VH-VL binders against o27280. Designs and how they scored, part 132

Target 1, 266 residues: o27280
Amino acid sequence: MDSMNVPEVLEIKRIVEESESVKTFIFSWDFRREVRPGQFVMVWDFRDEKPMSVSLIDPVRSEIGISIRRVGEFTDRVHGLSEGDLLGIRGPYGRGFELMGRDILLVGGGIGMAPLAALADEATARGMRVDALVAARTADELLFLDRLEAAGVNISTCTDDGSCGFKGFAHERLLTLEENHDMAAVCGPEPMMFQVMRILDERDVPAQLSLERYMKCAVGICGQCCLDDTGFRVCAEGPVFWSQELSRVREFGRYRRDPAGRRVPW

## First folded at step 6 (VH-VL)

Design A55 (framework fv_libevitug)
Fold by ESMFold2-Fast, scan of step 6:
Structure A55 (fold): chain C 266 residues (1-266), chain A 123 residues (1-123), chain B 110 residues (1-110)
Amino acid sequence: as target 1 above (266 residues)
Amino acid sequence: QVQLQQSGPGLVKPSQTLSLTCAISGDSVSSDSAAWNWIRQSPSRGLEWLGRTYYTSKWYNDYAVSVKSRITINPDTSKNQFSLQLNSVTPEDTAVYYCAREYPGDYYGMDVWGQGTLVTVSS
Amino acid sequence: QSVLTQPPSASGTPGQRVTISCSGSSSNIGSNYVYWYQQLPGTAPKLLIYGNDQRPSGVPDRFSGSKSGTSASLAITGLQAEDEADYYCQSYDSSLSGYVFGGGTKLTVL
């Protein structure tokens, strides 16, 4: 039996409260099973299983972290857990981010900063210059600022309400920032990622985007992990895609599906 | 209502370039959810997709592997049209050629088609 | 030779149910949407079914699509004389990075 396909029951070693709605759950991890930024695990609370991106990868302490936003019944139950409680973890799954060049831009919206925080750690460890644009609705929803600062990341912020940094959306702030990066990595709400991708494409900056929708089946079995135009499966071929792949997908950032299967603009 | 009107020669000599144009009314060739396709139909090959052009963050073209070395599909935003150029034609390129729109996006399929142009490749 | 396989012909009498099959592989029907087109003599194909089983506005509900694994089917109930046409399935093929069509089925209403 492949250990990646069977949940391992792990004790919650530590819980970090990132905001009123986000917690990072930290587990001891055996790094004989490699984990890369951009990969995800299936988190099992012994009732339901959900995909969650890995937000901390620390081989020195033998720890991984999983950041979870409180958005529904499953995440409400997990947020009610304490240090010493148990969760099932299986994985990692998916393709992680690729690093190239010397200078990387990270653009994260809300919980999308979680996989990018792990990427920032790897990029800085490799000696890359890291610029991060951290976006949220309000100052209280900006995530990982202290961790990014401790890692030596150059941070820009924006909030919809102007409570911290630039007042406006991530793509509006990006237009005012330096244009020279060897690559970018982007994670957040799909309309934000589409607008950011468009700007980076115009600047000829190759970008990787993490697309976490339809990840109901970590091993690519369910068919609902498929993108419309190119046939990419998020859990098997993603969740990380290059911008040249996603810019060809006319649905990306334009439409979602309602329960009847109809396309609805964002 | 959206309409596609095709124009171009019905007879092309072997080794020459086939050139067809599809004029768009009721929509923009730069519409951000549309893709603009060329398909041909022959007794020997049936329906065969040739390629498409579309705009997302910049213009892209996708081409069928069977014609990729000989085909160019170009949008013209000023004339609101798109064209097909197929180089080095042979009698096997004899077919009815259709232009078609995919909209909105790929889920809904090719919802509007041109009238078709019979192209005969013969000396 | 078509990448997707359809029977070359089908027939029925008015009022009957007819089913037209379309068989592919994991790289096309198995992973991607299926579309169906109706082509009347001398006309361009008309979109009949999209998204495996959805009907465009104006298509009668006697037409339906379905997909299971690497195969798809078009069903026509209450067959009418005006349904006599060629029917084509289409899907995207991930290994070819392009659209592929079935060979077409000529439906005769007897």
Scores: ipSAE 0.000, ipTM 0.463, lowest interface PAE 12.7, mean pLDDT 85

Design A56 (framework fv_libevitug)
Fold by ESMFold2-Fast, scan of step 6:
Structure A56 (fold): chain C 266 residues (1-266), chain A 123 residues (1-123), chain B 110 residues (1-110)
Amino acid sequence: as target 1 above (266 residues)
Amino acid sequence: QVQLQQSGPGLVKPSQTLSLTCAISGDSVSSDSAAWNWIRQSPSRGLEWLGRTYYTSKWYNDYAVSVKSRITINPDTSKNQFSLQLNSVTPEDTAVYYCAREYPGDYYGMDVWGQGTLVTVSS
Amino acid sequence: QSVLTQPPSASGTPGQRVTISCSGSSSNIGSYWVYWYQQLPGTAPKLLIYGNDQRPSGVPDRFSGSKSGTSASLAITGLQAEDEADYYCQSYDSSLSGYVFGGGTKLTVL
């Protein structure tokens, strides 16, 4: 069955523990179907369905990986599963990252490194020079460092508490790094992405940013996901947006939406 | 390097069976990292995918709907080759026939092709 | 008739940029990878682009692919006489459960 709108029941082939709170679930995948870094799938545990970014794309092994952080009831249930158990997977959905130029900066915070790890694999396969700034609150929350190193990525780290690398926030670390990149890709907490975007704009580096909150817009579910600087058009397909799109959105980095669509400060 | 070499008759009469063989060197027909395809090309229909065979835990075949009732693609592990049989041929089956490897490392693109075999269906 | 639509011909002069389009639907290009093949006269097709925009080893960077929605394009920059060939796009189609090709574009270098 090749329909992307019907969940396929897939066996969990392998589980990789990335940290105490993050696991990567690996499935066999039909690589006739398009899948790009930055896209997501809907994961169904036969009770609830949630969007999850694709974190591994391995056409040689015919495998796709989905990295899931334990943050609530659904993810707690999924984390309790074992190799051989079944999950429903639907997709992929959304627009992925576009690569251009000869060098790229990746800036990831926490689980936001998941889609960027897949992008790093593609960028290195294209012969691009890849620099990654990996940010987290603590050393134990830095993700995919071994995978990035194996891909040949130049890695910088920072932690809020100083337990690994630079002590401080991603945007503070970014100010100490090289200014010249043909493009950047950014994924992490929205306040972090806003600060990073401002610095990249000043450096004239075009950036793409991945916003988890807009994944539902790509599957047509959430009418509250609105990016519009003119007042005439609403909701671009996410989760990946160019920085010029986001720089004109007043809410980006300042407000979020609750389940009812109400504006709530970050 | 991987190479595909085709063999078979260039002339087949209407209603007969067209039989072609593709010999593989540099890879195994039972390699779980490849699928083995037959594609034909004619002025009237252009490039047309006919089907494929591949091995995972067992052999599988996929066939194009237009030829499914007449086509068989068979691997031969002992000779490291795969064949095409197309039954009840008509002049519409006149084409250059290619075998090709579908390689997951190239996102299932057809990365290696045989030299092609012109098959004419006429009396 | 081909399921994917390409212009039957395209032309350019040496040094110019040419683009070849390939149009499909949600059952093929909209959901599946796009591939491009170059066929020189008297030869088998050669894989030129896979995965929408990736080049196999040995393919010059003058060749690039792109995809937007249900359409794809092959771009050739710095056109050379040796690029005169037929170009075919390919994808998978879920409604046909099989691979589909475009009708081909004959590129003439003037």
Scores: ipSAE 0.012, ipTM 0.539, lowest interface PAE 8.0, mean pLDDT 85

Design A57 (framework fv_libevitug)
Fold by ESMFold2-Fast, scan of step 6:
Structure A57 (fold): chain C 266 residues (1-266), chain A 123 residues (1-123), chain B 110 residues (1-110)
Amino acid sequence: as target 1 above (266 residues)
Amino acid sequence: QVQLQQSGPGLVKPSQTLSLTCAISGDSVSSDSAAWNWIRQSPSRGLEWLGRTYYTSKWYNDYAVSVKSRITINPDTSKNQFSLQLNSVTPEDTAVYYCAREYPGDYYGMDVWGQGTLVTVSS
Amino acid sequence: QSVLTQPPSASGTPGQRVTISCSGSSSNIGSYYVYWYQQLPGTAPKLLIYGNDQRPSGVPDRFSGSKSGTSASLAITGLQAEDEADYYCQSWDSSLSGYVFGGGTKLTVL
């Protein structure tokens, strides 16, 4: 009877369409069970279970939100659900982001903006100055811009195709910004995160990076969770890591492992 | 294809600094995914890993606890080599010293080794 | 003393199977990859096994590695005279924040 490891069946209270491929599912939540930005939950559709980052944490309304991108059979089924339908939710799991200092930079790519949107809410509530660099392939894939603006976040955008904001990648945009921050939080495709980490490291800005592909390892599901360069394991300590830890990992952002444990480039 | 060539003196007096160099051909010392190691071998202590240097976003060094206060491992990108300095040597530091590459990451082990250098610490 | 424990010697005749053990703890083999190295007299160690059970190109399939709990094993099938060498296991140790080696096993081919 451990509430962390037993799914609760919850009613979908509201669905927000964030883009053609991303929806946020909102549930009533009892905040006696703490949830922090950077943590995830296991979402169960009564057939399969998948980890999803928490993208909204609203104690005033007693709500959490879970943002889901349509990428396969499970997510396609979940996207077919309506308000009033039921999903199983268990958790939260994983290590959340830590906030320090006065000024924070958020760098998000695609669905990686989901946990950073929750973090932006907490940082602004603490009185921090928040700058967000929101990156996507096209303008239609930029997420949470209206929500970040409403929270008082200073937003920069970039798209690979130049359809909104800077034309290019997140790290290319970051190089044109001369701002230093007390800390940063980064979430998105691993090659993007690696390039951003390099720049922040050169600027002596401590950063936390979320390796969402390792969320299943944090709940004890067998996978390729060992990075070994620093004597720690992602599956035990993730999904959020300090840049000081990840900058020592020689494969981070360059290579991943296939099911046989072999190196494959990103 | 990749070769590591060691050089340095074979005799060092107690209390002095032991200095060895490992020249790299067929790879770059700043190559992403590579780490550059020093290992020594003696009859009394067997194989001992001493430390490594590698480049990711910046240069990092890891050193074995037993030598951490006395050891420096330095890359030289212009000469494509890396070196070992071990200060305040004693007869216990007498060993064959090897340089070795880890590539393409920790998973894959030390795939290329230098020829080894016997260093004797005596007066 | 070595952090990883290997038998100091092993022996076999040509064509036999020989197994060399390597025993550690949760801070090393129990948590991290195991590697095996072969050292012929007067030469540097040569990587024989990485990632617990993987072979580099050029290593015969007669050599295999395995890991169970806090222990690892190197198996050599179809033993040949040229296999006479010292064999060392290696793993990372989180309590030492560094690599550790076994004490080595001298394999004699009778």
Scores: ipSAE 0.012, ipTM 0.560, lowest interface PAE 8.3, mean pLDDT 86

Design A58 (framework fv_libevitug)
Fold by ESMFold2-Fast, scan of step 6:
Structure A58 (fold): chain C 266 residues (1-266), chain A 123 residues (1-123), chain B 110 residues (1-110)
Amino acid sequence: as target 1 above (266 residues)
Amino acid sequence: QVQLQQSGPGLVKPSQTLSLTCAISGDSVSSDSAAWNWIRQSPSRGLEWLGRTYYTSKWYNDYAVSVKSRITINPDTSKNQFSLQLNSVTPEDTAVYYCAREYPGDYYGMDVWGQGTLVTVSS
Amino acid sequence: QSVLTQPPSASGTPGQRVTISCSGSSSNIGSYYVYWYQQLPGTAPKLLIYGNDQRPSGVPDRFSGSKSGTSASLAITGLQAEDEADYYCQSYDSSLSGWVFGGGTKLTVL
């Protein structure tokens, strides 16, 4: 990849309010530029550019969707836009998910369900059996349940506060679910993904995990992409990684770095 | 400086178990971020990865599909070594066997290799 | 047949540039890092390149790696007689859930 890719200015065709803090922005897409679940695009509001996962891939309608959670200045500005407004889009970038086998498990936390919703669509279109564990802090933060149901996905939910489904964390709910899957795909907060990965590893289920922090590395913007406890800096070909790659990284799910570079527990 | 020293018999009869060891110096077999691999090389099949063992919070093993039913790779922390056992060998298992370390993680590749052991499977 | 495809041989003269290709698919090189190993006659393989394009300490900068799509290349500039060896690429394969190697390229310095 080179950094000379130019954004295409696209009109926002539809906006779907997924929750109080999440919106999906839908654009016409020329599928001569192939896009796969797990890939991301750079979204440009003519001031700043940020990576966002693709959450809808619809070649029949010639549309893509990008789901954005309001967490900072850029996303706050984008959330203020209306249907008919313009955004710059370039990409897709990064390594997407690979589907294998016949029965797959999706485990998503919060906005992490966004790329997994696109994967669920592709898997069901291929005739796969899909189980999804959808996790959030509260019922209001569970995302894409109606879309997953419409696709024929078998859904389990959990919330930290017990307001919907199982009361507890994703990994606690996963321990009560059937063990027979050919692969898993996981996306959500890093501590959740680490705990889920450990359980899937014990079950000999190969897993793919999507790490938001590696999206910048894939377009050459990365300043720090180190997961390694030895102090080496690694810019990985993300955002999707196999669990085999992550299970040996001591920092994954255990520590983060503060602004001074010190290890801080999650 | 890390070194891997291989030992084991160079001749094994068909149907028996092939057993090799790889002794580690300059690192610990339970070192986090390290994985300990067995690879073999034959003129007909080239380089073929057989499997690995590694420690993070517990021990894990990964095995190649082609040998998974016959292979065991075991660490021994007291002797600072790891072993390969391959059951029910045939003449097609004749190869040079290498042990190798991945360090500090998968990204970095197999940075240290043992000297290799020629194993001939013959009656 | 090897999962990753390399030319069986390559050649050059001292001082020239030579490149060795390694071709795979989306289940390996297209999704995962590529590694290169040099094997001198009678010795174990030695790591030359990791992470597509990174050199371990002690590997001369005339060796370089690159990756594009489902293919990778090893380039050797300023070719020297001591570069005569077999070269192997490696990647991870998700469909096999394991490491895979190329068939190897015998480099002859003429």
Scores: ipSAE 0.000, ipTM 0.417, lowest interface PAE 15.3, mean pLDDT 83

Design A59 (framework fv_libevitug)
Fold by ESMFold2-Fast, scan of step 6:
Structure A59 (fold): chain C 266 residues (1-266), chain A 123 residues (1-123), chain B 110 residues (1-110)
Amino acid sequence: as target 1 above (266 residues)
Amino acid sequence: QVQLQQSGPGLVKPSQTLSLTCAISGDSVSSDSAAWNWIRQSPSRGLEWLGRTYYTSKWYNDYAVSVKSRITINPDTSKNQFSLQLNSVTPEDTAVYYCAREYPGDYYGMDVWGQGTLVTVSS
Amino acid sequence: QSVLTQPPSASGTPGQRVTISCSGSSSNIGSYYVYWYQQLPGTAPKLLIYGNDQRPSGVPDRFSGSKSGTSASLAITGLQAEDEADYYCQSYDSSLSGDVFGGGTKLTVL
């Protein structure tokens, strides 16, 4: 890639169907260009551009993957594409996860497992012990279990409806798991991340959390680049934040922003 | 167990063409997973990347801007080697020349190097 | 003359920590991975660090790399006599569409 500000038109090399609503699109990547777990790219379908987290980083195969959940008009169109079709990719952008210590806990909810799957690959390649708590509403929405197992990750699952693993929410399952970790990485719905962060803080485990809602700010499109109370800008300082940075942000896990920038409950 | 073995003359006269060859063992020059580089080293310019050749669905070459008008890097799939030709040499081209592999598994780091060839450009 | 700037020399005594800096710009280190090479006298350079902070098989864990913004560093802990060598940083430069090297640092073990 010549520049992070100019989209490169890439051929979809492979598509992996992760679930009924999630697909991973795989592209050839020039690994002279830096890319880290927790970073995102702008995906352009020649009509609209949207930010998407990098979910696969494979320098041996010279591939990156981008996992996309079907939630609206843009993602519906992208889900309709086939291997051999073209997409514009620009980036990567944002601060990635940092790895430290020997033992790491990953806590992912729904599509939030996507950037954590890339992090799991990196952590296991570095010889770290990885425990992953994979949470979803139902069994068919649990993501990346086969990939995590293949990487040697110790997996725990929970579903809201009890259709697979522990019946209940991620934070309820976390209370039943071993407390010995050097760090944690968390990605999913903000209410889930808030509850998980509180438990990890009580255990004195430093955590990194990925806030995906403001990723479009990184390219100067968004007027909503600030977090309430602290003045944090996701586009300048995120999307990955340490738990101590988020513990004093009153809106985290309680409120979201509408297009006008107003606080609304989850 | 990839090895690179260099050959070529160590003395070239000004205005002539410098020609060096790098023979590959343990990998294929047409491997989709590698790029094949020429680098030189001199006291005045230090380490200087000259260019690369690589195969995906067809052959590509990238060349450093400083030598682009004079340089050609060519693969030879039948002999499993690649060559460097540098035209119109001057004494400033006097250097130790290395061939090297870029490997995607090492984030395109140059993981295997040839032994080096000292080329003196002098009349 | 070099695109990436390194100090021309560094020194230390056995057992100490030594760091070697490499400074670039947004067109190279700021956007692309940094690599480090060790060159012993009379030999070809050897890949020591790739991807900013990764070690190839066989490289001792005494060697580590880091990157912040447009600068990178190589750290050598527990310095040994056999570490005496020239060290070069390398990155890709998008404005030049090619690989660029630092000027090299001669490390002397005192």
Scores: ipSAE 0.021, ipTM 0.605, lowest interface PAE 7.7, mean pLDDT 85

Design A6 (framework fv_libevitug)
Fold by ESMFold2-Fast, scan of step 6:
Structure A6 (fold): chain C 266 residues (1-266), chain A 123 residues (1-123), chain B 110 residues (1-110)
Amino acid sequence: as target 1 above (266 residues)
Amino acid sequence: QVQLQQSGPGLVKPSQTLSLTCAISGDSVSSDSAAWNWIRQSPSRGLEWLGRTYYTSKWYNDYAVSVKSRITINPDTSKNQFSLQLNSVTPEDTAVYYCAREYPGDYYGMDVWGQGTLVTVSS
Amino acid sequence: QSVLTQPPSASGTPGQRVTISCSGSSSNIGSYYVYWYQQLPGTAPKLLIYGNDQRPSGVPDRFSGSKSGTSASLAITGLQAEDEADYYCQSYDNSLSGYVFGGGTKLTVL
């Protein structure tokens, strides 16, 4: 049977503190199993299970990493764990990013840099030129800058408060960048991704966007994984989508679903 | 620079034990992230993976289900080699046997192969 | 007995593009990396592609791998006489707990 549907209990091998609110948990991984940037795993703390993007893929060390932001009871409990403690891991799930061309742009907001950091590692290992626009509310929330620099990525930063780099939002910073790219990959809050997508569409740059809000449906049991109009199921067909696919979705960038499935403005 | 050199008898009688060795140069049999494989090839069955041995904190072996009851793969760190023993052979075990390295780790495939040893099982 | 299915033969002329398919299931190619090996007459197999689509040092750019769902393909562009060989795909199978190979494809350069 497909063993991806059963959690494997793994020992936390190493923990990297990325910021005050973000940690990367590193596990030994069987690299006979395919894992791609843009895919996610279900993390089980023996009480609750939550989807987390794969943020490190290291076949030389036989390690994967998952980066977790502290935002609630589950993530607070996981942040309290230490090296040697156990977590259940199920997956990977979803389709990953596709690399094409030779020059790529990554645009990440907050924890959305996690799957993009794994993609940056793969793209640079393939000899691609990688430009990354890393956005956050404040300088302390910019993620993976040292890792991206070590990989040879050309980094631009922006913060809402101006504490590091350009003062403003990701899409405002993108408007000041005049370089041509063969593709882009975007991950972060949907309003940011919508604005970035519009600019990239005007520049004829095909973009892939990762919709993290639907990853809970990995096992195919969720009505909220369905996008309006097209009937796309993010868990089955995503979380990564091309911008041309999302341009047909009335919901994208305009409203989200609350726990009851109602439309709520961003 | 890494080379695998195979040795062992080319003729084995039915019911006996087939025994081959693979000598390693340019790498260590206990190298981290290396796995040491035995594969055979016959016209009737094609390429068949038989098993592997590898070291992390201790030695591990993985064996193909089809031969698991008859096979032993052993490392020898003092001689920098690993061996294959296949018990109770039949004519269906007639094949060219190869040793091969996976390195670094499982992702990278079998990057270095031995020259192959034809083993004939007949009386 | 091959768990992975390849066509037994393929052919092309110099300069053409040829593709060799490898079909499996969710227990192997659908979840695990695919590898390709080239075997010239009288020699051991040589690793040609690893990790679905990566080339080891020394493998010409003419060789490329791809994977979609439960199937993989090896593509050879600018076919040359020295490419005449047997080609094997390999993956891992979780139901068998072991590596599995395709039956092999004999490529003839006409």
Scores: ipSAE 0.645, ipTM 0.834, lowest interface PAE 1.8, mean pLDDT 88

Design A60 (framework fv_libevitug)
Fold by ESMFold2-Fast, scan of step 6:
Structure A60 (fold): chain C 266 residues (1-266), chain A 123 residues (1-123), chain B 110 residues (1-110)
Amino acid sequence: as target 1 above (266 residues)
Amino acid sequence: QVQLQQSGPGLVKPSQTLSLTCAISGDSVSSDSAAWNWIRQSPSRGLEWLGRTYYTSKWYNDYAVSVKSRITINPDTSKNQFSLQLNSVTPEDTAVYYCAREYPGDYYGMDVWGQGTLVTVSS
Amino acid sequence: QSVLTQPPSASGTPGQRVTISCSGSSSNIGSYYVYWYQQLPGTAPKLLIYGNDQRPSGVPDRFSGSKSGTSASLAITGLQAEDEADYYCQSYDSYLSGYVFGGGTKLTVL
């Protein structure tokens, strides 16, 4: 049996407190197994299983990290765990980011910085110039700034309340930054990603965007997550999509579905 | 500068035990980030990984299924070396044997190789 | 027979681009990193590519690796006479619980 289909029970080696609401759980990993930034794993607490993006890929230490925000019952239980406790990890799954060119722009909002932090490490290791725009509601919710700085990343920040860096939204800050990048990677709230994508399209910068809601498509659970412009649903493995793929999805950045299947604004 | 130095060429009779050593300079056999491998090469089978030994709080060994019942790989921290013993050899064990380091972990591949030791299994 | 399949030979002229393939399955290349080694006559293999597409220090940039699905490729651009050698791919196989190598490709520079 392929080990990707069966959870491995792993010991929590270290926990890093990223903020009041975010922790990174670090596990020993067999780096014969391929893992790429933008991929996710299924985290199993022996009651429920949830997809979580890989936020640290460290082949020198043989470690991966998974950053989890406390937002509900599952994540509350996982946040209650300690170093030495066990979790089931299955994967990695999904389409990871592709790197091209010499210069990359990262645009991350909140926990969306998690997969981008792993990507920053890889891009830097490949000799790319990395610029990161890190956005959050408040200064206390900006994630991975020390780690990005240590990796040699050029950092810009913005907060909705102006408590750190530019006061305003990520797309407003992006308009004040240099336009010359070979590619971009974007992860965060869908409305933010939509606005950022529009600016990058105007600048002719190819962008990859990571959509949390499409992680189920990558493990074969939900074919309805993938849409095309012909009206047919085509299963393309997420969560990472090129901007040209997403520009034809009418609901991207505009609508989501409630439990009754009704369209609601973001 | 890391170097691996192997046993000289060997002639081993069928059914006997093949024994080789790999002496390490410029690194420690108990280095936390290194794994120490044995690989052989023959015209008929090409390159074959045989197994490895490595240290993370304690010693571990991994062995290829094809030789698992006959193979032992042992570290010697006092001499800074590791050895290969292969029991009950047959002519199909005739090969050039290499030792090699994986460093600084599984991702980076076998970065340093010994010079190779030709082993002939013949009566 | 080797678990990973390589063509037994490849050839090119100086300055040409040559590609060497390595084909496997979901139990090896599809899930695990690929490595490439160069072996000059009478010498031990030398690590040429690790982590699918990374070069160790000292390896010329005309060597590159790539991986797609269950297959990997080594590309050599600006082929030179000293590139004449045997080339081997390596991965890990979950069914065999061990490292596996391709059968090797003898590259001739014409």
Scores: ipSAE 0.601, ipTM 0.820, lowest interface PAE 2.0, mean pLDDT 88

